# VH-VL binders against Peptide methionine sulfoxide reductase B3, chloroplastic (MSRB3): the designs that were tried, part 1

No score or structure here was measured in a lab: all are predicted.

Target 1, 158 residues: Peptide methionine sulfoxide reductase B3, chloroplastic (MSRB3), of Oryza sativa subsp. japonica (Rice) (q6auk5)
Amino acid sequence: RGTAGRRRLQVVVAMSSSAPPPPPGSVQKSEEEWEAILSPEQFRILRLKGTEYPGTGEYDKLFAEGVYECAGCGTPLYKSSTKFNSGCGWPAFYEGFPGAIARTPDPDGRRIEITCAACGGHLGHVFKGEGFNTPTDERHCVNSISLKFIPASEDSKL
Structure headers, positions and changes below count from the first letter of each chain, unless a header shows other numbers; antibody chains are not in Kabat numbers.
F, E and O stand for the ipSAE by ESMFold2-Fast, ESMFold2 and OpenDDE, each averaged over both directions (binder to target, target to binder). V2 = 0.75 x the mean of E and O + 0.25 x the DockQ between their complexes.
[cut] stands for letters that were removed.
Atom coordinates printed by the task and the answers are left out, and those that the model quotes come from them; centres of patches stay.

## First folded at step 1 (VH-VL)

Design B1 (framework fv_bexmarilimab)
Fold by ESMFold2-Fast, scan of step 1:
Structure B1 (fold): chain C 158 residues (1-158), chain A 121 residues (1-121), chain B 108 residues (1-108)
Amino acid sequence: as target 1 above (158 residues)
Amino acid sequence: QVTLKESGPTLVKPTQTLTLTCSFSGFSLSTSGVGIGWIRQPPGKALEWLAHIYWDDDKRYNPALKSRLTISKDTSKNQVVLTMTNMDPVDTATYYCAHRPYSSGWYFDYWGQGTLVTVSS
Amino acid sequence: EIVLTQSPGTLSLSPGERATLSCTASQSVSSSYLHWYQQKPGKAPKLLIYGASSLQSGVPSRFSGSGSGTDYTLTISSLQPEDFATYYCQQYGSSPYTFGQGTKLEIK
């Protein structure tokens, strides 16, 4: 059988020769299944497109190194190196992992919703052209409760 | 185990461009989470962070010097290159490259010996 | 920019004494992003403490760190001759990543 063996470093890396992201819609669950595994607040935001209050999110002021995963399905969405201080009251990222973020215009055409491409979980909205000093001139303004931060491991430097 | 060493000119004239190379062993810049930073120290003064490059080619620059700095890597050669334009006597300093491990703390655990760059004439 | 102010600028002590070095940030910094380095004349800095209180491998147990928010401290419980050096605190909580001006620990 297999034992892990040598040391292991596992992080999803954007802008590398890493494998393609999981297919859109690859994680499908019923509303009842999501309610069983998510907290009421996670369900309200990820499945019902809710918004957390500005400035209250766990990750609003966190700049530790690591990877932000979808709180619903565990798909890597953002690396900490793309996080920046936009002042919006929510964690902001200028870029997601390739294929990880789906975009859908709001019905009124004013904003573009961002969701986890794998499970459809609501993340927030993306804004363009605001003049931030980022490579994309995009601001992905994301609910903290939609994310699970995975810190970079001390063991991986062994 | 981890070793880094800076190389490049030790004397630069005002207005010239400085190019420094960091050569390393004991780790790979293809390893997820790993990065290399450049820090300088003018004689008798404090340390100043200049730039940082990640395994995935993400780059960070000190905003005060961003217009003058370019950082790049050649993963196959185990090298990171820093370029700084329009050198001035005030840029005279010992320049260090340092390893940033896969960690949440953004610290530098291993440093090169440093190379003194004098800007004169 | 977060400014780190170290005090005292110079600390004169004898071997065997306890050294307490302070680092004060102009803005609150998470303890996870506050680190301490030791630098001897003509040498590169050496990491001593990361995340305010975690001792780097190979660093003697007489070194310890503490603090949170804006106030951080490096303590050396019983100075050895090799400990006389300049010590720098550093923050990575906000770009630009800044270092303090240093505390020079010198023999009395």
Scores: ipSAE 0.007, ipTM 0.504, lowest interface PAE 14.3, mean pLDDT 84

Design B10 (framework fv_bexmarilimab)
Fold by ESMFold2-Fast, scan of step 1:
Structure B10 (fold): chain C 158 residues (1-158), chain A 120 residues (1-120), chain B 108 residues (1-108)
Amino acid sequence: as target 1 above (158 residues)
Amino acid sequence: QVTLKESGPTLVKPTQTLTLTCSFSGFSLSTRGVGIGWIRQPPGKALEWLAHIYWDDDKRYNPALKSRLTISKDTSKNQVVLTMTNMDPVDTATYYCAHREYGMGSYDYWGQGTLVTVSS
Amino acid sequence: EIVLTQSPGTLSLSPGERATLSCTASQSVSSSYLHWYQQKPGKAPKLLIYGASSLQSGVPSRFSGSGSGTDYTLTISSLQPEDFATYYCQQYDSWPYTFGQGTKLEIK
């Protein structure tokens, strides 16, 4: 069978949990509450829509097997199998878990912001039609600081 | 046809700065995914990763030594330079540069190594 | 950082014997990012196995690797004289990248 069909089917599976993924907007905290539990750099990026410097992120060059969760709320966002080398200086994924990623045009209409659908945490931007050989022809360019990597062997502990 | 070779001083005095150059051929450091790492080995001891630089000028340093290390590249000359400050006799080691593509994560081609002795 | 512990530290065997070398990680490592190197005295390390089980081009078939999670093994099915060397495991799963302390394979 086809490669894209197999990957898409795997993306819909529940992650080492029988609980369904959180609904959009299901994790709500005041900005003061977020500031109290996040590091200053996490708060700057997740809540204030900052961008980490290219090439400095913890996950920019990591291709280990596992799952990337939202650093703010812990919602699973991307499987490591969707991560690819785009050369942009940030971790890049071609597909998120179903319903996990929200899309919003930037005010200037030129880029599409991606956020964690559950908590609204800023992840980065999505680009389409760049000619990368990926199943979706999409590049989700994501700040490492917005993510927490859970290695495959740790997933069963959640 | 991939080759790497380390060059620099073989003798360094305590407190001095060490500068090593890795010269390579058979690939370009402008090629997406390509990187060069530095690894050292004190006589009779294990390998220790020091630093890595990628095609996009992204740099990674061993946290135990980060304040002492600087890595840079000159893509036009096919060279990568490692600088290490405040040398001490315990830094006596053979220093290697090695090629890696980030997708594999393995260092597949190594230079011959250069022994750097730190003594007064 | 992930600590890789190799055992035994020294293994004394004769040509023709089977060698089994272990590498244990302090936390789980994806097998895709566990690699083995061979180093002869006075020489640079040579990549033997990448991704726990894939032989590097030009490496003899008597070498094999296996393992997952925290436990990895390098096996040499029938030792040749040129195989007596020090062997290092390495992980690339988590930064900083780390090497084991090495297993020295010596002639009995």
Scores: ipSAE 0.007, ipTM 0.494, lowest interface PAE 14.2, mean pLDDT 84

Design B11 (framework fv_bexmarilimab)
Fold by ESMFold2-Fast, scan of step 1:
Structure B11 (fold): chain C 158 residues (1-158), chain A 125 residues (1-125), chain B 108 residues (1-108)
Amino acid sequence: as target 1 above (158 residues)
Amino acid sequence: QVTLKESGPTLVKPTQTLTLTCSFSGFSLSTSGVGIGWIRQPPGKALEWLAHIYWDDDKRYNPALKSRLTISKDTSKNQVVLTMTNMDPVDTATYYCARTQYDYVWGSYRPFDYWGQGTLVTVSS
Amino acid sequence: EIVLTQSPGTLSLSPGERATLSCTASQSVSSSFLHWYQQKPGKAPKLLIYGASSLQSGVPSRFSGSGSGTDYTLTISSLQPEDFATYYCQQYGSSPPTFGQGTKLEIK
């Protein structure tokens, strides 16, 4: 927007990753609504806390530049720059966007579940203190099916 | 009872291709999480990892040797085959195959828990 | 690639003594991905310890492992004659999997 009285009908969202994440729990749908918009496999993992087989995920070995969004609600979760090779058989990241990832101990207390903070979609688990040479010493092992990769702009050719 | 055994030529000439077969029993490579690796050891030297193949046909190669290596499996025969092209005297080593497994609870690959006896391959003219 | 450096290269001890073997990584490795193997002359390596501190089934309790980050240790509390062998550490916290150069445990 410019001068007073000037109208702008459309606001350009510069980059989804630069917007603050939606508030925790801000994306709420019934399970019937989720089942209608998600594939059966996405529903099993995001809503029923399923796990994909290791090494089979679309993003396990992808290191292209871009942003990983929640497959359920589209919230930006991880920058490709935080992705590293941990050998876990799932895509691994050492940190999420601020406020994007919620943490909850599993009922057995052995692992910490990570979910999309906005919609509650199951992502995987975070492991701490394993000695990885990363800024956080955290390993976020995430199901590929819980994510949607958005490549860096195709118009960038430098 | 888990057993693995390497087989193939014990003598190869420089520039030739080496083909080694790992035959195993007591487990199946169709079992989720199971994989077979190849490791070599030149006489008096350290162990060097060459390649892995997993139940889902995922293949991993040592980057230093990747252009020379091919790994494949025949699950129905309980066999894994490694080929290495353009052999050189420096490739003289004992070649081992070994089993590994994926740990679903911790999201990690386990160590090499069972090894074949090894086969010495000498490269000379 | 992560380089594992083992020290000492050779350790000369008598039966009944305590052995301490070190493995240092060029960069941090998760303890879950650090393993120890024993190799006797003319034989294949045998898994002793996985995940830095867990004993493989059938391995005597005199063997123990510890460590985290870049520094790992294998200890044998009271050497038996059958323990004189070469020991290798190995990591797969980062690809490619790598082995140390080995520590040879020799009698006297």
Scores: ipSAE 0.007, ipTM 0.551, lowest interface PAE 10.7, mean pLDDT 84

Design B2 (framework fv_bexmarilimab)
Fold by ESMFold2-Fast, scan of step 1:
Structure B2 (fold): chain C 158 residues (1-158), chain A 122 residues (1-122), chain B 108 residues (1-108)
Amino acid sequence: as target 1 above (158 residues)
Amino acid sequence: QVTLKESGPTLVKPTQTLTLTCSFSGFSLSTSGMGIGWIRQPPGKALEWLAHIYWNDDKRYNPALKSRLTISKDTSKNQVVLTMTNMDPVDTATYYCAHSYYDSSGYYFDYWGQGTLVTVSS
Amino acid sequence: EIVLTQSPGTLSLSPGERATLSCTASQSVSSNYLHWYQQKPGKAPKLLIYGASSRATGVPSRFSGSGSGTDYTLTISSLQPEDFATYYCQQYDSSPWTFGQGTKLEIK
């Protein structure tokens, strides 16, 4: 939807400038409501915990300045300055905004799922201790389709 | 472009050990999330997963064959080696190596070698 | 181990027809861990669908996957000559990773 996209962008800009992210679980919609506003691929990944094919994502090789928002709810999740090239075939970040990313062990116990804390949208997984030259020693491996990139503008703070 | 190619003997006698090498290019097996698996296919039959090795040197083996299988990597040579002991005529198959990624869908094999037919006979 | 049973074993159709291929798991499998491969005679398998419904890069839109739990389906909406091949489903939900026995799609 065009109007839904405009409202989401305005909310995100306000939050990124000074406001903290929404509280965990603060964005609640029925699955029918999500399916109505998301593309089929966004719904599959954000709500059904799908994965995009490696190397195909829109943001895999993007290193422009900006903010990455949740494609579902518009919550700011990652600064472009935390994005790094891990070679994994998906966009990789070493940290999210404070409180924006929720962590849950997968049912098989092998991985830690990351989700948007506000709406529960599936982002991907976080890996630790791989020896990357990053401040956190973490790799947040994220589906591009879970994200919406907001380029830095003349008045943006990142 | 990602490429993989299997090499090794095409004929093995019963009780002997099979050693196959997977040589690859277009990625590094030191890159996080990367892995290489071995899959075989007897003539006219289904695919059977054998073993997997990951960028961090973690290894997984099919439990039915685990006592016979060893997988190792040489990251500097871009090679993965599979060893299978005590070969039997029923192990006659085309052996494939394949690239995989670790993600929320688990592992899927996105690029495959051409395969090498290994015949086990006296 | 989880056994994947594909049906039919052989499907004989003409170009332009719709193909529906089934994969049934002996136990529930998360859709994120079910994948489909295409294999032509003398060739290596090629990834077609991953996570039950996502098309791999370069795979034509006529291919679609669906399903959850124990029942999964691969659909080809209008068969082209190059689509006649053997199709395998695979699960990763439980070790060992297993493949179905394959469905051979052949020209009638």
Scores: ipSAE 0.000, ipTM 0.488, lowest interface PAE 13.9, mean pLDDT 83

Design B3 (framework fv_bexmarilimab)
Fold by ESMFold2-Fast, scan of step 1:
Structure B3 (fold): chain C 158 residues (1-158), chain A 122 residues (1-122), chain B 108 residues (1-108)
Amino acid sequence: as target 1 above (158 residues)
Amino acid sequence: QVTLKESGPTLVKPTQTLTLTCSFSGFSLSTYGVGIGWIRQPPGKALEWLAHIYWDDDKRYNPALKSRLTISKDTSKNQVVLTMTNMDPVDTATYYCARIDYGDYEGYFDYWGQGTLVTVSS
Amino acid sequence: EIVLTQSPGTLSLSPGERATLSCTASSSVSSSYLHWYQQKPGKAPKLLIYGASNLASGVPSRFSGSGSGTDYTLTISSLQPEDFATYYCHQYHSYPYTFGQGTKLEIK
């Protein structure tokens, strides 16, 4: 099995990303503190619930191995292995790390907003029951600007 | 050619509500990275940002005035409306609307209306 | 909020001279979010420089901008009569978005 070594090397990324997320609401900052840390576009999306244009996001078509963290607080949110092509025009994931993603119905009750559970940063929306061939039948449709991609790394190399 | 023009009353009494309309042509407020901002300038003083509205209906208000301000857009009419409640003589200023180019997330005002002087007095 | 302080408040020069206008931010601003506007009496402001150093469309090459962090400069290499105006710096780095108090460039 010539590919077994490559699959086992990916376990290093999975082990690194299996740590539990910070407790819900553990990262609290004023709007002034967030504005000092975030770029204007990150602030617009993460704190003011903005949306990036479909198909334009940095991670919309990226399928490299790694972990997606919250751009605001650095909490790991999604493994690259949960990313799939849904055609929604934003990066799509079928599940987050346990406890990492908070869900809140939109005021109109039509959609469910997803946020970083640790800091409350706006990510996008989750849709259920669309018939995608994934373990959860969920589509987490996320703004690229809400995320920071951390590529898989080799920690020991001689 | 991009053009913007402010319209509304030029004289407002204290405690009244001011409503200003920005009418524009040469672009659409449905275009990604485009917004409209309102800026005012009291006579002989500096520019002060009031509010923005973006292509995706994202709204920003100056926190010093937020309780008094409402911004909305009508994309089909090429109009943005600013409402400011409880006017006071210190609100006497020239009010400008301007287009925001946000395409690279930089947020600068590339085209400005001519401005409309609003005087608040009894 | 970030306070932008422009200096000098008034600059008196003659045509043909070099003008140097400063804008100092109370905390660090990325150069991509620092912009300059020119305003002539009775007229609306006009975009002059965006992202600290990029000339807006139609702006003459005698205008240049530079700077990073908290210190930004607008330079006019050889003043023309139409350049006597008030100049404002503007930051879009931090909400709320702010303008400097202006530098008035007047004929000596």
Scores: ipSAE 0.007, ipTM 0.504, lowest interface PAE 14.8, mean pLDDT 84

Design B4 (framework fv_bexmarilimab)
Fold by ESMFold2-Fast, scan of step 1:
Structure B4 (fold): chain C 158 residues (1-158), chain A 122 residues (1-122), chain B 108 residues (1-108)
Amino acid sequence: as target 1 above (158 residues)
Amino acid sequence: QVTLKESGPTLVKPTQTLTLTCSFSGFSLTTSGVGIGWIRQPPGKALEWLAHIYWDDDKRYNPALKSRLTISKDTSKNQVVLTMTNMDPVDTATYYCAHRLMEYSYGYFDYWGQGTLVTVSS
Amino acid sequence: EIVLTQSPGTLSLSPGERATLSCTASQSVSSSYLHWYQQKPGKAPKLLIYAASSLQSGVPSRFSGSGSGTDYTLTISSLQPEDFATYYCQQYNSYPLTFGQGTKLEIK
């Protein structure tokens, strides 16, 4: 093996918040297919459970209106309206779209991993009960590289 | 740019208390998920984890050494301090501090200080 | 505690050869919590591989990791002079965090 990655064009249309949640595991690709469509850093984080350095992500301090999609499969994950300033050094959200986020506890019970439910791409971790004034009592702390921001007023289509 | 540097005495007498300071830049210990650990390595031997401190001031210690160890942070100075009581010649080692992403990292250390050799003799 | 046993203790090879280093855990470890470090004499350890198979940023692609359960492997596909160092595996599956005893990769 060892093909660097044959790039393919893949276009996924964003779903509205009123659409039914994407089925778990509805986007499945081989490791070679993911390498072909993802940047090396996206592959590292989304497929190999990597972590971006805190404070370096492009969405850490972005508060424009729009939708955050999975960088791997294009599934809508978070509305910008759920984003809040937690001071964590990564973008933070208090809830995802219904059914969009999968959860897996780590062995020590301290953290719960969050992934894109559709493709399994690693997003980060969710925390509960930290004293933030959020509607869900949750903080979803997410790698910017795992996300693709779609602005509400930019590149509008009829 | 993330940097860490250990400082403290290079020679300690048996029964004395060792105090080591880790000074860092390029990140904040107020950032959720961030921690700093201390790891030591006796000359020619393997690495041994001692303790770490989380952004939320939660502390974890190696059970074998817990009664002797205290870890604390001073966020205003960008420092983490490790204190180890009742030093013995067997504690002679290079002591490292290292950056850890406690929430995301799955327990690895991604940036390390240069290390400081502490010799315990007499 | 989880004991990590690395083998061989010393591996003598020439530049250009493939190196295969093993790490065996005394009990099952999730691959997400097994990591590899490189250490050169007089220097601090450097993270190479995390979560058994994920290459750390800045680390050359000749390094790769694999494994699950109790058996893990670090592979260097074509040794370069700068790769001769001691390699350590580490687990976070349970406290305390533990490291293997190391494999020293030396020039034949």
Scores: ipSAE 0.000, ipTM 0.556, lowest interface PAE 11.0, mean pLDDT 85

Design B5 (framework fv_bexmarilimab)
Fold by ESMFold2-Fast, scan of step 1:
Structure B5 (fold): chain C 158 residues (1-158), chain A 123 residues (1-123), chain B 108 residues (1-108)
Amino acid sequence: as target 1 above (158 residues)
Amino acid sequence: QVTLKESGPTLVKPTQTLTLTCSFSGFSLSTSGMSIGWIRQPPGKALEWLAHIDWDDDKRYNPALKSRLTISKDTSKNQVVLTMTNMDPVDTATYYCARMYYDFWSGYPFDYWGQGTLVTVSS
Amino acid sequence: EIVLTQSPGTLSLSPGERATLSCTASQSISSSYLHWYQQKPGKAPKLLIYGASSLESGVPSRFSGSGSGTDYTLTISSLQPEDFATYYCQQYGSSPLTFGQGTKLEIK
């Protein structure tokens, strides 16, 4: 017996082409469990909604090809192709992977917080309508510490 | 219903350029998260990824073949085209196009495949 | 590049038996980027498991996947005649995207 994999119901209908995506909040851990697996700085930002100092993040000026995952749960959040130079002092992306980013107005109602949809980890904020020449006119301003970059290395020599 | 189908020549001479077209229906390649890739399989051998192209025209190539490959899309025709230069008998294989879907939980699975087209390279 | 090594190369079993197929990566990868496919002679591959453990819609519940890091497993709990095929694992935790060499499941 037992349950294998993600323990999810799959919709079995004539028109289903793929399994349903994981729901928001599909990765749940106690704060003690998060503290055990995250560094103190990752915990401060991902779980306590901290902010890293502008211009200091590992990925602020990184333009290599790859995928940015949530540092807490490993969920893919952003393609490197959506990263652009906005001048905000943090890595900026104009869109996330479908369903990966959750949006919540801050308590002050002025900004919109973005979080990892799977685990709720704090990423930063999204800003709209600033006139950037991107497909979405959105700027996802994200803490580097909230992310783990997975490089798409070119394995061919020449 | 999602369908993909490969088309192009089935016989190519050494040094010639191969052009294959993937025609698809049941989804739009302008939809965020949608991608089309090309995979080949020589007779009796393993699958080998060649290239893929995303909804945003982002292109990725197998580094071993990058200098020989070009991938492009025509979203108005629901087509993705792969071009491979300087064909050699070792490139004899069944060529597949397949859809890749970006899910926040899964990285680049090929969820729908064309039937494949056998391309033989011989003099 | 990440090399995926599948074992055994050929697995000979009878209907009703349990099949266990292994896929080992040359370096650690995120499980969300490991997938399993089934291929029958003369046919295109079919997605079975995505993200190491998620069952694709329409795939029978006798198929399951597990693993993390470098070691991944595909299990078929009770083989049916239609399950005799070649199985491939595939990763895109690092570019280039690679496939294993395949495990052929054949009737004993």
Scores: ipSAE 0.007, ipTM 0.533, lowest interface PAE 12.3, mean pLDDT 83

Design B6 (framework fv_bexmarilimab)
Fold by ESMFold2-Fast, scan of step 1:
Structure B6 (fold): chain C 158 residues (1-158), chain A 122 residues (1-122), chain B 108 residues (1-108)
Amino acid sequence: as target 1 above (158 residues)
Amino acid sequence: QVTLKESGPTLVKPTQTLTLTCSFSGFSLSTYGMGIGWIRQPPGKALEWLAHIYWDNDKRYNPALKSRLTISKDTSKNQVVLTMTNMDPVDTATYYCAHTEGYSGYDLFDYWGQGTLVTVSS
Amino acid sequence: EIVLTQSPGTLSLSPGERATLSCTASQSVTSSYLHWYQQKPGKAPKLLIYGASSLQSGVPSRFSGSGSGTDYTLTISSLQPEDFATYYCQQSYSTPWTFGQGTKLEIK
């Protein structure tokens, strides 16, 4: 009889997607603490700024409805509705939730690193002015391993 | 299958201009994020990056050589052309063109041409 | 420009041994922009590792990379005869993009 638990899981997922992001830098852990809770692959990308091979990521070709959270701290980062097919080998989004994504410019000015604002986890890079037909004229190119996809509905998975 | 191949003269006299063509297949240089660079290697020495061109015609040059270099593309022919003026014997090297995947913004050279040896002598 | 210094210049080892190759940048780079290439005599370079630690498709698992900031390492856990080659690190963090001077891995 797990009906009440299933109903609660669906509600929790919906509420999580509507919550405002935590303040910048609000999730702080030592390197050892991150190693304890992350997989080796997640640690390499989120904490050591690694990159997954193009076309291999779990979310590269996923267009289901839901929310993408930071794999490290669980902060909601992107709505599935902002995901688009840029023709590249990584998940692409045209905007994050307000305040969820931090930006750090590289010296050449063409690349801007994007990180989870709450925990500093490396996501990828944002590119501007590429002519994609999106509301922001931005492409957030993100490692799948940096993300955890939360489907809009969990009923069938309970 | 991505392939690149360099073509051009193998012998150049001092003070002449070198023109090299990179012909490629398996991708379009009109595709967002794609790029092609030129790298050279004098015999027995290290690799030296020369110039890069992107899908949007953005161009990057090694500042040490910028006054001598021009890079251009013809997307309809799948070609990128490098021109280097005032050649000197010290410019004797194997010249490579190489693809950058560019999608992640990291500009890694994932596919290379075979290289063409250009000798500069009288 | 960012200068990459590779050490040692030549590394003499036997098959089955572990190889450790170093690359030091003259200023801090983000690890996502540090890459490793293998070059055999008479051949074009081959991408081995990108973003300091990501193994390129088709590259054997005995190759691994690590590092951050100014210090990067390429490790080959158990050398095979085909691994004796010259290895170059490269940064794409800042223009001009630069390569190290190379480490030649040779049979002892």
Scores: ipSAE 0.013, ipTM 0.603, lowest interface PAE 8.0, mean pLDDT 86

